# Ledger of designs, part 31: VH-VL binders against Laminin subunit gamma-1 (lamc1)

Target 1, 169 residues: Laminin subunit gamma-1 (lamc1), of Danio rerio (Zebrafish) (Brachydanio rerio) (q1lvf0r505to673)
Amino acid sequence: RDDEGWKGKQRDDSSVPVQWSPSSGEISLISEDYFPIYFVAPDKFLHNQLLSYGQNLTLNFRIQRHDARLSAEDVVLEGSGLRVAVPLIAQGNSYPGEETQTFVFRLHDTTDYPWRPTIKHADFQKLLYNLTSIMIRGTYSAQSAGYLDNVSLVTARRGPGTPARWVEK
Key: E = the ipSAE of ESMFold2; O = the ipSAE of OpenDDE; V2 = 0.75 times the mean of E and O plus 0.25 times the DockQ between their complexes.

## First folded at step 23 (VH-VL; framework fv_tislelizumab)

Design x5 (from r4 with heavy chain V34I; at its last look DockQ between E and O 0.69; V2 from the best seeds 0.00; counts 0 for: pae E 2.2 > 2)
Fold by OpenDDE, look of step 23:
Structure x5 (fold): chain C 169 residues (1-169), chain A 118 residues (1-118), chain B 107 residues (1-107)
Amino acid sequence: as target 1 above (169 residues)
Amino acid sequence: QVQLQESGPGLVKPSETLSLTCTVSGFSLTEYYIHWIRQPPGKGLEWIGYIYHSGSTNYNPSLKSRVTISKDTSKNQVSLKLSSVTAADTAVYYCARLYPYWGYFDYWGQGTTVTVSS
Amino acid sequence: DIVMTQSPDSLAVSLGERATINCKSSQSVSDEVAWYQQKPGQPPKLLINDADTRESGVPDRFSGSGYGTDFTLTISSLQAEDVAVYYCQQYYKRPHTFGQGTKLEIK
């Protein structure tokens, strides 16, 4: 086991090294700055994720300090030229703290705490069909670290029926 | 009471180095970031840069090659140096406070006018 | 760099009337926008943060709105003391950038 290909990135697209802890299995990002640093998901989470529509993105996460400031873009999805995001506390999740918590995000256009900006049903599926990026905010305050583990993107099993056909427009 | 005060020479010759000091009170430099921002006469605001708690710096790319920011926490002072000045560097220079959870500036100094002229 | 473009450059509004200032970013900045008021001979004063949150002591006639690329500062009923230049600022990413300013005057 290693960092599984996770990368670190700032909003200015500069790269930040992700640290891996063999003892805990966590990956971490550390910042002395107040701008957020994001975990960038590896390729295995990307591409055609249409079967994840209506399913959950789950992750274990903790921060170094409890005094964190959240943002509208703590979890970000990009695909098909579309971008949507939610705060970490969206959809009933608790505030992050020093203890590891499980965060759950339903990949759906209609949720209790909707992804922003609001997009149409078809566009959300289009986004997942060509998912190019999943970013999870790692740092929530200056001079602090965030720790990520056990990220999972749930996919539905194929059932009987006609497969959906998507054409890029 | 939170206070920031800029100080330094109001006149600098072309090609020389502009040097300013921001003296703060009412809060600790170990808890807040100090930024430098300037405003040419009759124009808008331009962000210059700031210094990390560690002493690392971050500058506007447009000024990076000429800017140096440093601090002395024991004196509650942050310094700005801008080398090779021209008339385009004539401006009111502000230091401003930024809380490490924020990206905006809640307190500003009154500003100090610097004129570049031969 | 993210370019912040305000509109209009200048605005004249009658006392007691609504004043609206717009700010557009060259890319999405989420809700990470601040608004400042600057009077002659004074430094900018923070009015709004996170696009829609008033700072303490700011009159409730000031309000901010927007998300993504389009933001608005509204003064519901213009007062004489509101004459100033107003600036929007993004803090989504470095470098910090400001709008060019909007001069608000009484008609």
Scores: ipSAE 0.800, ipTM 0.911, lowest interface PAE 0.7, mean pLDDT 93
Fold by ESMFold2, look of step 23:
Structure x5 (fold): chain C 169 residues (1-169), chain A 118 residues (1-118), chain B 107 residues (1-107)
Amino acid sequence: as target 1 above (169 residues)
Amino acid sequence: QVQLQESGPGLVKPSETLSLTCTVSGFSLTEYYIHWIRQPPGKGLEWIGYIYHSGSTNYNPSLKSRVTISKDTSKNQVSLKLSSVTAADTAVYYCARLYPYWGYFDYWGQGTTVTVSS
Amino acid sequence: DIVMTQSPDSLAVSLGERATINCKSSQSVSDEVAWYQQKPGQPPKLLINDADTRESGVPDRFSGSGYGTDFTLTISSLQAEDVAVYYCQQYYKRPHTFGQGTKLEIK
């Protein structure tokens, strides 16, 4: 199975299966409930990601149903005991729809790129130095699915051997 | 015209099973969830739980061992059973409609008072 | 379980004055808090969702604010019909929990 180590979880830490589609190369989360289910990033996106400070986290995402309820915590970063989050439409991103869209989140804490809560530059860098969790909310309505593809962390230097369908930059 | 109405016996003996029905109109049980919430006399609100469209359930852990929620979509009804009742289960019982996409309740029934007494 | 603690337990405010009710959660619930008004013999009525979003038909004098653990319901100019018990509710995690209520009275 080629979910590349992505996990699914709810806010109560219960596990939810991640689905994978060979034909589309997407992973998905399926809900029958209103509670948010999150894609949890594998280790290759974690640990020392300080080189991504001031760079972008990007992802391709779509939802099965046109009706969606956004939250304040649709993308969540945790590291060094710190936690920040944004809504999916933060930083000028469009409302999600049934067609795949690219979402871009700048990893910087200036007023142009508001993460919540507001933390100072040094703390954002400390967060990325020991990044312990990236969660991307996958479900936005009951009886619905969310589909994720092409997650990348842009970095100042990238190691060789990036998989064709998943890019870390 | 959204409407919810609770019904059932107002008096239940200790150790027996409390059984209530919520009858709905103006919306479909295939599109909306109904939750049960109770309020002891002069006290606050306690969430009880609900049933998924799949038939699985989600209950408040404090009541989970005694609660059964079921539904009959053809009759527009959601039922609550609470077993082994005591005086502590005396309350007004409400059914409430979950807002379609989130975890708060936009419509409530009138409530039905259940007294547990021998 | 996430505990929602309201303060004060009761509040008396003069007509036309501002009433403020606080709700504190035992852990972060983001903005996922609703406020309800309950008059005697009636079911709760939804006023505010997502901490600050007023329900349709709710008078403009009702407003909410907060994020994380500290939430506030404000009635900017108290009216006689606002006498009720007010409850906050979190829906961030199950079980959904309510505050113990704040009884609002006119001085």
Scores: ipSAE 0.513, ipTM 0.812, lowest interface PAE 2.2, mean pLDDT 88
ESMFold2 (binder alone), look of step 23: mean pLDDT 91; pTM 0.902

Design x6 (from w6 with heavy chain W102Y Y104W; at its last look DockQ between E and O 0.79; V2 from the best seeds 0.00; counts 0 for: pae E 3.9 > 2)
Fold by ESMFold2, look of step 23:
Structure x6 (fold): chain C 169 residues (1-169), chain A 118 residues (1-118), chain B 107 residues (1-107)
Amino acid sequence: as target 1 above (169 residues)
Amino acid sequence: QVQLQESGPGLVKPSETLSLTCTVSGFSLTEYYVHWIRQPPGKGLEWIGYIYHSGSTNYNPSLKSRVTISKDTSKNQVSLKLSSVTAADTAVYYCARLYPYYGWFDYWGQGTTVTVSS
Amino acid sequence: DIVMTQSPDSLAVSLGERATINCKSSQSVSDEVAWYQQKPGQPPKLLINDADTRFTGVPDRFSGSGYGTDFTLTISSLQAEDVAVYYCQQYYKRPHTFGQGTKLEIK
């Protein structure tokens, strides 16, 4: 059984057990109150992730059937002493429900990708150069659970004889 | 329609235990959390804590060793006990309802004044 | 603990004029700040939640703004009934903490 090194934390840095389901392959967090509990990414997603600039962070997520309240800080990135966050439904993602959905977050500083606070192009790149934390909020109500799976951090690729290309559409 | 009302003795001797009760109406303690908050004379507000539906508690670290909060959902009551009181515990004590899914308080009781003195 | 510091401690403003009260947190609290009004002999009353959202029944002259560490409460046209002490509160982390209060008076 394998939570793959994911930890559960509240904003006061207190630890909360992450549960693992062998049948579904999901990890989960369960809330007791309004205080959000975050899935905290293991080391393999951190450090120099500059090649992910302009690329996607993706995750599969679902919640129990209860009222849910999103926040300004449902997905949080920290690096190089910088911190940015977005609501879970940012960038066109649908409101979470009881069926698993894929959520996609473009790692870019333009206004189409409303990371807050707004930081400059170079600062977003510095953040990803020394990424120290990725937190994904797991709980959205006082009596609810959130289920996470399939987190991936996409990177730009380089081919022989050509540099990797960033393309904005 | 929603109401919270604090009750208890107005005078408590030093070193004794302060005991207060919050009686609620217009909502159920199985659905809403009620917190205790106090205000020393002429000063600001200090959050004390609350009890979860599970029975676990969350207390302000500054008071944790002296605080006990409990509830009786069938009586619509939340209680506060503060042991080993001193003059610094003189305050108006409020119970307040937590708005669902948020950390702010939409309804407050009128408050009860507690003076710690011989 | 997150310290909430209000400024000024007291403020006198003429009727019909604008009053501005500031609240600064010792660390980022996102938009998770509420503002309360407290009149003598009464409990606090909620005015603003989530930094800028007016609670139901609160007059339009009250507004809030801010994100991160710096927050403001504005009363656009002061009325006589607005004489009170105003408190900010963060609910980002436990323990919940309140500012020390700002006393608002007329001229």
Scores: ipSAE 0.333, ipTM 0.759, lowest interface PAE 3.9, mean pLDDT 87
Fold by OpenDDE, look of step 23:
Structure x6 (fold): chain C 169 residues (1-169), chain A 118 residues (1-118), chain B 107 residues (1-107)
Amino acid sequence: as target 1 above (169 residues)
Amino acid sequence: QVQLQESGPGLVKPSETLSLTCTVSGFSLTEYYVHWIRQPPGKGLEWIGYIYHSGSTNYNPSLKSRVTISKDTSKNQVSLKLSSVTAADTAVYYCARLYPYYGWFDYWGQGTTVTVSS
Amino acid sequence: DIVMTQSPDSLAVSLGERATINCKSSQSVSDEVAWYQQKPGQPPKLLINDADTRFTGVPDRFSGSGYGTDFTLTISSLQAEDVAVYYCQQYYKRPHTFGQGTKLEIK
């Protein structure tokens, strides 16, 4: 194992190096200020992820300090010119802490899943069909680190039937 | 009680360096950030920059080449230097407090007027 | 840089009436917007943070709303002491930027 191609990025698009711990398998980001730094998912999580619609994005995550301020954009998906995001505590997830927790996010557009801004069903699928970015907020306080591990994007198996045809507009 | 107070020369000649000091009380510079923000007469607000707890700095790109922010934690002071000033740098200069989890400024100094004139 | 554009630049509202000030960002800033009130000869005073959260001590007639690129500050019933210039500010990313200000007067 290694960092698997994960990168770090700030909202101003500046690059931040991701640290990898061979002992724990975790990747980490360290912030010196109050602006968030994001883990940027590698290519293997991107492109046509339509079969992940209705499935879960899961990740193991912990922070260096117990105190954290969450945001509306702790997990961000981009694709087909669309952008949606949720707080880390969305969908019944707990606040992050010093102990590793598993966070689960269902990739669905229903009102029960507070992806913001709210987009139509067809647009959410369009986003996943051409997924260009997954960002996970790594830092939640100044002068602190966040640790990410075991990120998984569940993909449904293709069952019997005719595949839907998608045209990018 | 939280207080911030700007001080320094109110008049600076063109091409010289503007130097201001922000003295704080009621909170620690090890816990909060102090930012500099200015306001030209009759105009809006322009963010200048701040200094990290580590001593590193972050400046507005528009002023980066001319700005230096430093601090003396033991004296509860944050300093601003702006070099090569012109008339465009005439403004009320504020220091403001920012909590390290936030992005807004909850407490401000009263501001100090700096006029650039020959 | 993210440009914050307020509208209108100035408005006059009768006492007891609702005042509405808009702020548009050049790109999405999520809910990371603050509003300030500035009276003559005074520094800005924080009113709203996180787009819709009233700061401590701020009268409940002040409210904020919005997400993404469109934000609104509302004064439900204008009082005489509310005459001031109001600014929106984004803290989504550096550099911090402010709207150009909206001058609110009594009609």
Scores: ipSAE 0.832, ipTM 0.920, lowest interface PAE 0.7, mean pLDDT 93
ESMFold2 (binder alone), look of step 23: mean pLDDT 92; pTM 0.932

## First folded at step 25 (VH-VL; framework fv_tislelizumab)

Design y1 (from x2 with heavy chain P99D; at its last look DockQ between E and O 0.66; V2 from the best seeds 0.00; counts 0 for: pae E 4.8 > 2)
Fold by ESMFold2, look of step 25:
Structure y1 (fold): chain C 169 residues (1-169), chain A 117 residues (1-117), chain B 107 residues (1-107)
Amino acid sequence: as target 1 above (169 residues)
Amino acid sequence: QVQLQESGPGLVKPSETLSLTCTVSGFSLTEYYVHWIRQPPGKGLEWIGYIYHSGSTNYNPSLKSRVTISKDTSKNQVSLKLSSVTAADTAVYYCARLDYWGYFDYWGQGTTVTVSS
Amino acid sequence: DIVMTQSPDSLAVSLGERATINCKSSQSVSDEVAWYQQKPGQPPKLLINDADTRFTGVPDRFSGSGYGTDFTLTISSLQAEDVAVYYCQQYYKRPHTFGQGTKLEIK
């Protein structure tokens, strides 16, 4: 219920249990292995998210240990047959630590640390039009845990004024 | 100084089990994984597998039914058993230390195993 | 399984000249490619990880590049001690797989 449909998987699509903490409201992935495990977002974050182009994906994250090893693909988006990724520290984010931090990723093809591979603005929009996967890496060392909370995909409203923001969508 | 050393019989008869031991020094098996990799004569490298810190294993699907990997952290040893061997299992067998990302920063010298009647 | 295909299988290069070895994966492996050097009678030695990062003690003449499916190992000025077989390896997915090897010789 309160894992809110988040799943855990490795890059070979093998499933890993996601745990939920009633006291903190966090979900977690715990590993005794070196191979990365990802949080996989539920349907409510997927499909037509074109209104999030140029807006932020935000998440709260912490790790159990300081010896994190980042990768080029710590946050991954897939859609319309396209795939882009960034390391967790992209776009001015700090290294993860034992205290919860907010990570912010702008959904735009031109940023100070762009999504990889580089794609055209039209293709980034196509990706968000039919978003099929959001993956957030949860484990960063050989014996590690990662804790995820408060994932938010910001949307814009067409017309004058400040874009509308939705915590879940 | 990081070192890995493979040991075991150089000759194994067909249908029997080859059994190898990797002895490590300069690092802890509680901190680093050791994988087994083999190289048939004049050919490339084939990843065999490893054992997790939890005791679970991950093996190359091509060998999974015949492979057993175990470790003894107090003896600094990682063991490989491959059952029902044939001539196709003739190779140099390496143990190698995994960096935390899946590549191998230190390798043993290798031990040659020949499967022959 | 992700297939790693190296080209060429064999390469002869004059001393002091540039040697280039290519590796192509059957699907994207991000930058998660390592390169190894293996001399006769010796185990492989790590040269490059993460497509372009030199391992400790590897001479500056070795460099790597690539992302996705196409990767290159370059030796900018070949020396006699560089005669070896070179392997690429992906560690993006298990089983971790190696290229078939490229034998490098002096012309």
Scores: ipSAE 0.587, ipTM 0.829, lowest interface PAE 2.0, mean pLDDT 88
Fold by OpenDDE, look of step 26:
Structure y1 (fold): chain C 169 residues (1-169), chain A 117 residues (1-117), chain B 107 residues (1-107)
Amino acid sequence: as target 1 above (169 residues)
Amino acid sequence: QVQLQESGPGLVKPSETLSLTCTVSGFSLTEYYVHWIRQPPGKGLEWIGYIYHSGSTNYNPSLKSRVTISKDTSKNQVSLKLSSVTAADTAVYYCARLDYWGYFDYWGQGTTVTVSS
Amino acid sequence: DIVMTQSPDSLAVSLGERATINCKSSQSVSDEVAWYQQKPGQPPKLLINDADTRFTGVPDRFSGSGYGTDFTLTISSLQAEDVAVYYCQQYYKRPHTFGQGTKLEIK
C-alpha cells in the first residue's frame, strides 16, 4: 500500500509514531505544540527519481482544524545535498481544511514554481536523481491532527536511450 | 490588552531553588504558550522552556535537569523553578508570549534574580 | 543547537543614515527568524517576524530580509530612538536560540 512505511519526524529528527486508520486508509500525525511534524516518505518514493522531473507529486490531505498556519517548508525534497521546499498552498493549491483535498506539486525548477531556495535546472535534476527525503508537513496547529492519503509520485515513461548519470559533488 | 508580569524573590542563595511566577492577562493560557527566557547581566538572551497545553514541558537541554515549569490556567499563571542555582543563574528572567511558531510578541518587564550567599 | 551569529557586535551610524545588522545561522532556518529591539532596562521588543514581516506598530524604516542562513535587519534612516541592542532569533528548531546581540549607537 501507498501508506506503508511512512514515518513521522520532527525538525530535530526525532521520530514520531504515525497512526494508521484501516477504515479510511489515512495515516495521521498529531501535534502537541506549535512545532510541525512531518510525514516522511518510504523508500519506494526515493532514490533515482529523475524521471519524475517535470511530473507531479500528489497527495490527499486534510487537517483536523481549519486554523492552520503554513510555513515555507510544508513540502520538502532533499537529495544530492540539496534541499528545496514549498508551502502547502504553493502552485495554486488551496488552503488545507477539514475536508480532504488533493494537493499537487510539480517537481520542476521553473521560476513559476516557488520551490525555495531557487536552484538551477541541473541541480534540481541532481536532487531528484538521488532523492533522499520527501517530507510532508502533517500538523499545522497545536494539538491538532493531520491526515495523509494517496500520495503519488508520477514517473515519466523512460524513452529509448541511455539514462543520464549524475555524480554528487 | 496583553500583559505578562513576572514575580518572585529577587535574591536566592546558592544551591537553593529559584521560584518565579508569570501572571498573564488579556489572553488565555489555553490558547497561547508562555515561555521563560533569561538574560544575564550585560549578556544575551537564553531560552529556558515552556509548558504545553497538555501540561507536558519542553526545556532547553542545557537547563533541563534543573528546570520545572508548571501552570495554573485558572489563575492565568505560569511558574518557573530552577534548582541548585549558582551565580551563573543570576539574570533578568522574562516570561513571554509565543506567537506562530516561536517568536515572542509580548514580554513581561522581567524580574531580576540574583544568586548570592 | 542552531547557533545564531550576528555581525557586527557593535555599530555606530549617523542620524538619518542606513543601519544594517546581519545574522547568520549555523544551519538553514528557512524564514523562521525574528528580530528584537532591546533598550536599557526594558524587555526585548519584537520588530520583525518570519524574516521579513514587520510586526504591528513597528515603523516602516525597519525591514528584514533573508532566507536559509543569512538574514539582515535594516533601518533605512536611523533615528535617535533606535539606539538599542538588537537580537535575531530562530524558531525553526528547539531550543530557540538568539544571536549574541548588536549594539547600535549614534555616530
Scores: ipSAE 0.742, ipTM 0.891, lowest interface PAE 0.8, mean pLDDT 93
ESMFold2 (binder alone), look of step 25: mean pLDDT 91; pTM 0.892
OpenDDE, look of step 25: ipSAE 0.737; ipTM 0.882
ESMFold2, look of step 26: ipSAE 0.249; ipTM 0.712
ESMFold2 (binder alone), look of step 26: mean pLDDT 91; pTM 0.899

Design y2 (from x2 with heavy chain P99E, light chain H96Y; at its last look DockQ between E and O 0.77; V2 from the best seeds 0.00; counts 0 for: pae E 2.4 > 2)
Fold by OpenDDE, look of step 25:
Structure y2 (fold): chain C 169 residues (1-169), chain A 117 residues (1-117), chain B 107 residues (1-107)
Amino acid sequence: as target 1 above (169 residues)
Amino acid sequence: QVQLQESGPGLVKPSETLSLTCTVSGFSLTEYYVHWIRQPPGKGLEWIGYIYHSGSTNYNPSLKSRVTISKDTSKNQVSLKLSSVTAADTAVYYCARLEYWGYFDYWGQGTTVTVSS
Amino acid sequence: DIVMTQSPDSLAVSLGERATINCKSSQSVSDEVAWYQQKPGQPPKLLINDADTRFTGVPDRFSGSGYGTDFTLTISSLQAEDVAVYYCQQYYKRPYTFGQGTKLEIK
């Protein structure tokens, strides 16, 4: 078992190595400064994810230091030439801390959910239909690490009310 | 109070190396990053680069081949060297403190460097 | 590099009137834009960060807005001391880049 294909990168598309902890099962990224570094989801989370529309992206996450500086683009979805993002605390999530927390993001275009920029529901579905990237910001402070585990993309493959989970550990 | 101050020769000959020092006070170089930014006369601002706590550097690609930034944490100093200068390098050079990952909350007064024979 | 383009290059506004300066990025920079004021012989002074957050000590007549590619600095009621050159800056991606500046004068 290893990082199962998770990669790290910065906004300039430069690659950053992801560390894997066999003891905890977590993957981690380490920053030198506050500049964001992202976990990049492997292919099994990508492609046609239309059935995840209205469902949740969940992840376990913690940071080494508590002095986190959030951004508008802590979780980023890309597909069909579209890009939407939210802060990590979006949709009622708490600030990250040193203890592992579960973060939940509903993949929906409804204005109650602050995916930015706002796009039409048809475009949101189009984005999911050709999902090319899921990025989760891993670092939130200088000279510190972020730890990611148990990422799940819920789908409605069996119909409404019967979700199926795609889990990465 | 936070303070940054640039120092160095105001006149450099073409092809020589420009050398400047930024002395900071009111904060530690172990906690903050100091960047170099320049402004040609009557023109806008150009980011030059900075040095990480590790000693690694990040430079503007436009200047990367000629720029060297170093630091002496014990002296609260960050240095800039720009080699092979031309008239195009004439500018006011600023050092500035970076807040978080991108905006500069405190600046030095700047030091004018003129490249001339 | 991300190009920041300000408009207009120069602006004359009457005292007490609203001044509006625009900044457009060549690609989305989220809300990671700062605005600076620079007076002759002085370094730039931070006014706004994160597109719409006024920096400490900045008068409330200064405000910023925008997300993505279009950003605006607004001075609700121009004062004489506001005569300066204003710059936008993106910090979404390195290298950091600035707008070309907007010279604001009193009409």
Scores: ipSAE 0.895, ipTM 0.932, lowest interface PAE 0.6, mean pLDDT 94
Fold by ESMFold2, look of step 25:
Structure y2 (fold): chain C 169 residues (1-169), chain A 117 residues (1-117), chain B 107 residues (1-107)
Amino acid sequence: as target 1 above (169 residues)
Amino acid sequence: QVQLQESGPGLVKPSETLSLTCTVSGFSLTEYYVHWIRQPPGKGLEWIGYIYHSGSTNYNPSLKSRVTISKDTSKNQVSLKLSSVTAADTAVYYCARLEYWGYFDYWGQGTTVTVSS
Amino acid sequence: DIVMTQSPDSLAVSLGERATINCKSSQSVSDEVAWYQQKPGQPPKLLINDADTRFTGVPDRFSGSGYGTDFTLTISSLQAEDVAVYYCQQYYKRPYTFGQGTKLEIK
């Protein structure tokens, strides 16, 4: 059983079981009603992630039903006492469907990447400096499921005397 | 024709148990959740809770030690039991259908429950 | 619990004028606020969902706005039938909570 430390939570902090599929390599959450259930990222995605500023959070996601009801807070970041969120379709992402899609969220405070609330450049960096929570909404309809895979937090790094290189995750 | 109708005793003695039934028609309790909400005279609304299809419940923490909600989908009924009532439990009790998007689109007419010795 | 605080508690507005009712939540509820109208002896009637979306059959003079903690219900041209108590409700977190109500009367 390899959910990789992902947990399921509702907005009232009640716990919900995360399911794992060995055949597909996905984790999933199942809803009984509209109330959102979130995948909560494990510790390895948290703490000092400042090097991800201006880089992408990416994830593979699909839903059981194509008639999803999105919210303003489908992807949520918390850190240093700050909190920002976006809908799943923010930043040019397509509406979710029954086939797995890659969703990309640029970790940047410009109006092209409209995290809410709007915060300053320095505050977004402060948030990523002490990242305490990443939540990805998994359920978008009643009596339905959402499936998550391949979450990656991209970083940038430069070594002495070498060109910049990327270290994923 | 969506309808919800509350029924039960209008007068309940202190320390006893209030028992109400919501009978629904025009929709299925397998498709929609029905919540209980109450309103003391001349005051605002207080959400009580509901029961999932699984039989698990979600109750307002302010009432959870005294409330039991159950349902019988074959009879189109949702029941509310509130134990150890006091005068503070005097209110109009509503059952309401949860619209898929988190708000209540159809309400019963309400039933008045008075807690009096 | 998320506390929903309405202002004013009571409002008198002349026919044909604009009525504005405010609702403030104790923490962010994004856009997940509904507004209800309640007349004496009747159950509440849904007017607005998702802060700004009119429910089916609600007249165009009703509009809602807001995001986060501050929400507004506006009646652009008050009619006699609009005399009622108005409630906001958040459905962001359980328990769902309602404002204390705003009584709207004709001046």
Scores: ipSAE 0.518, ipTM 0.816, lowest interface PAE 2.4, mean pLDDT 88
ESMFold2 (binder alone), look of step 25: mean pLDDT 92; pTM 0.937

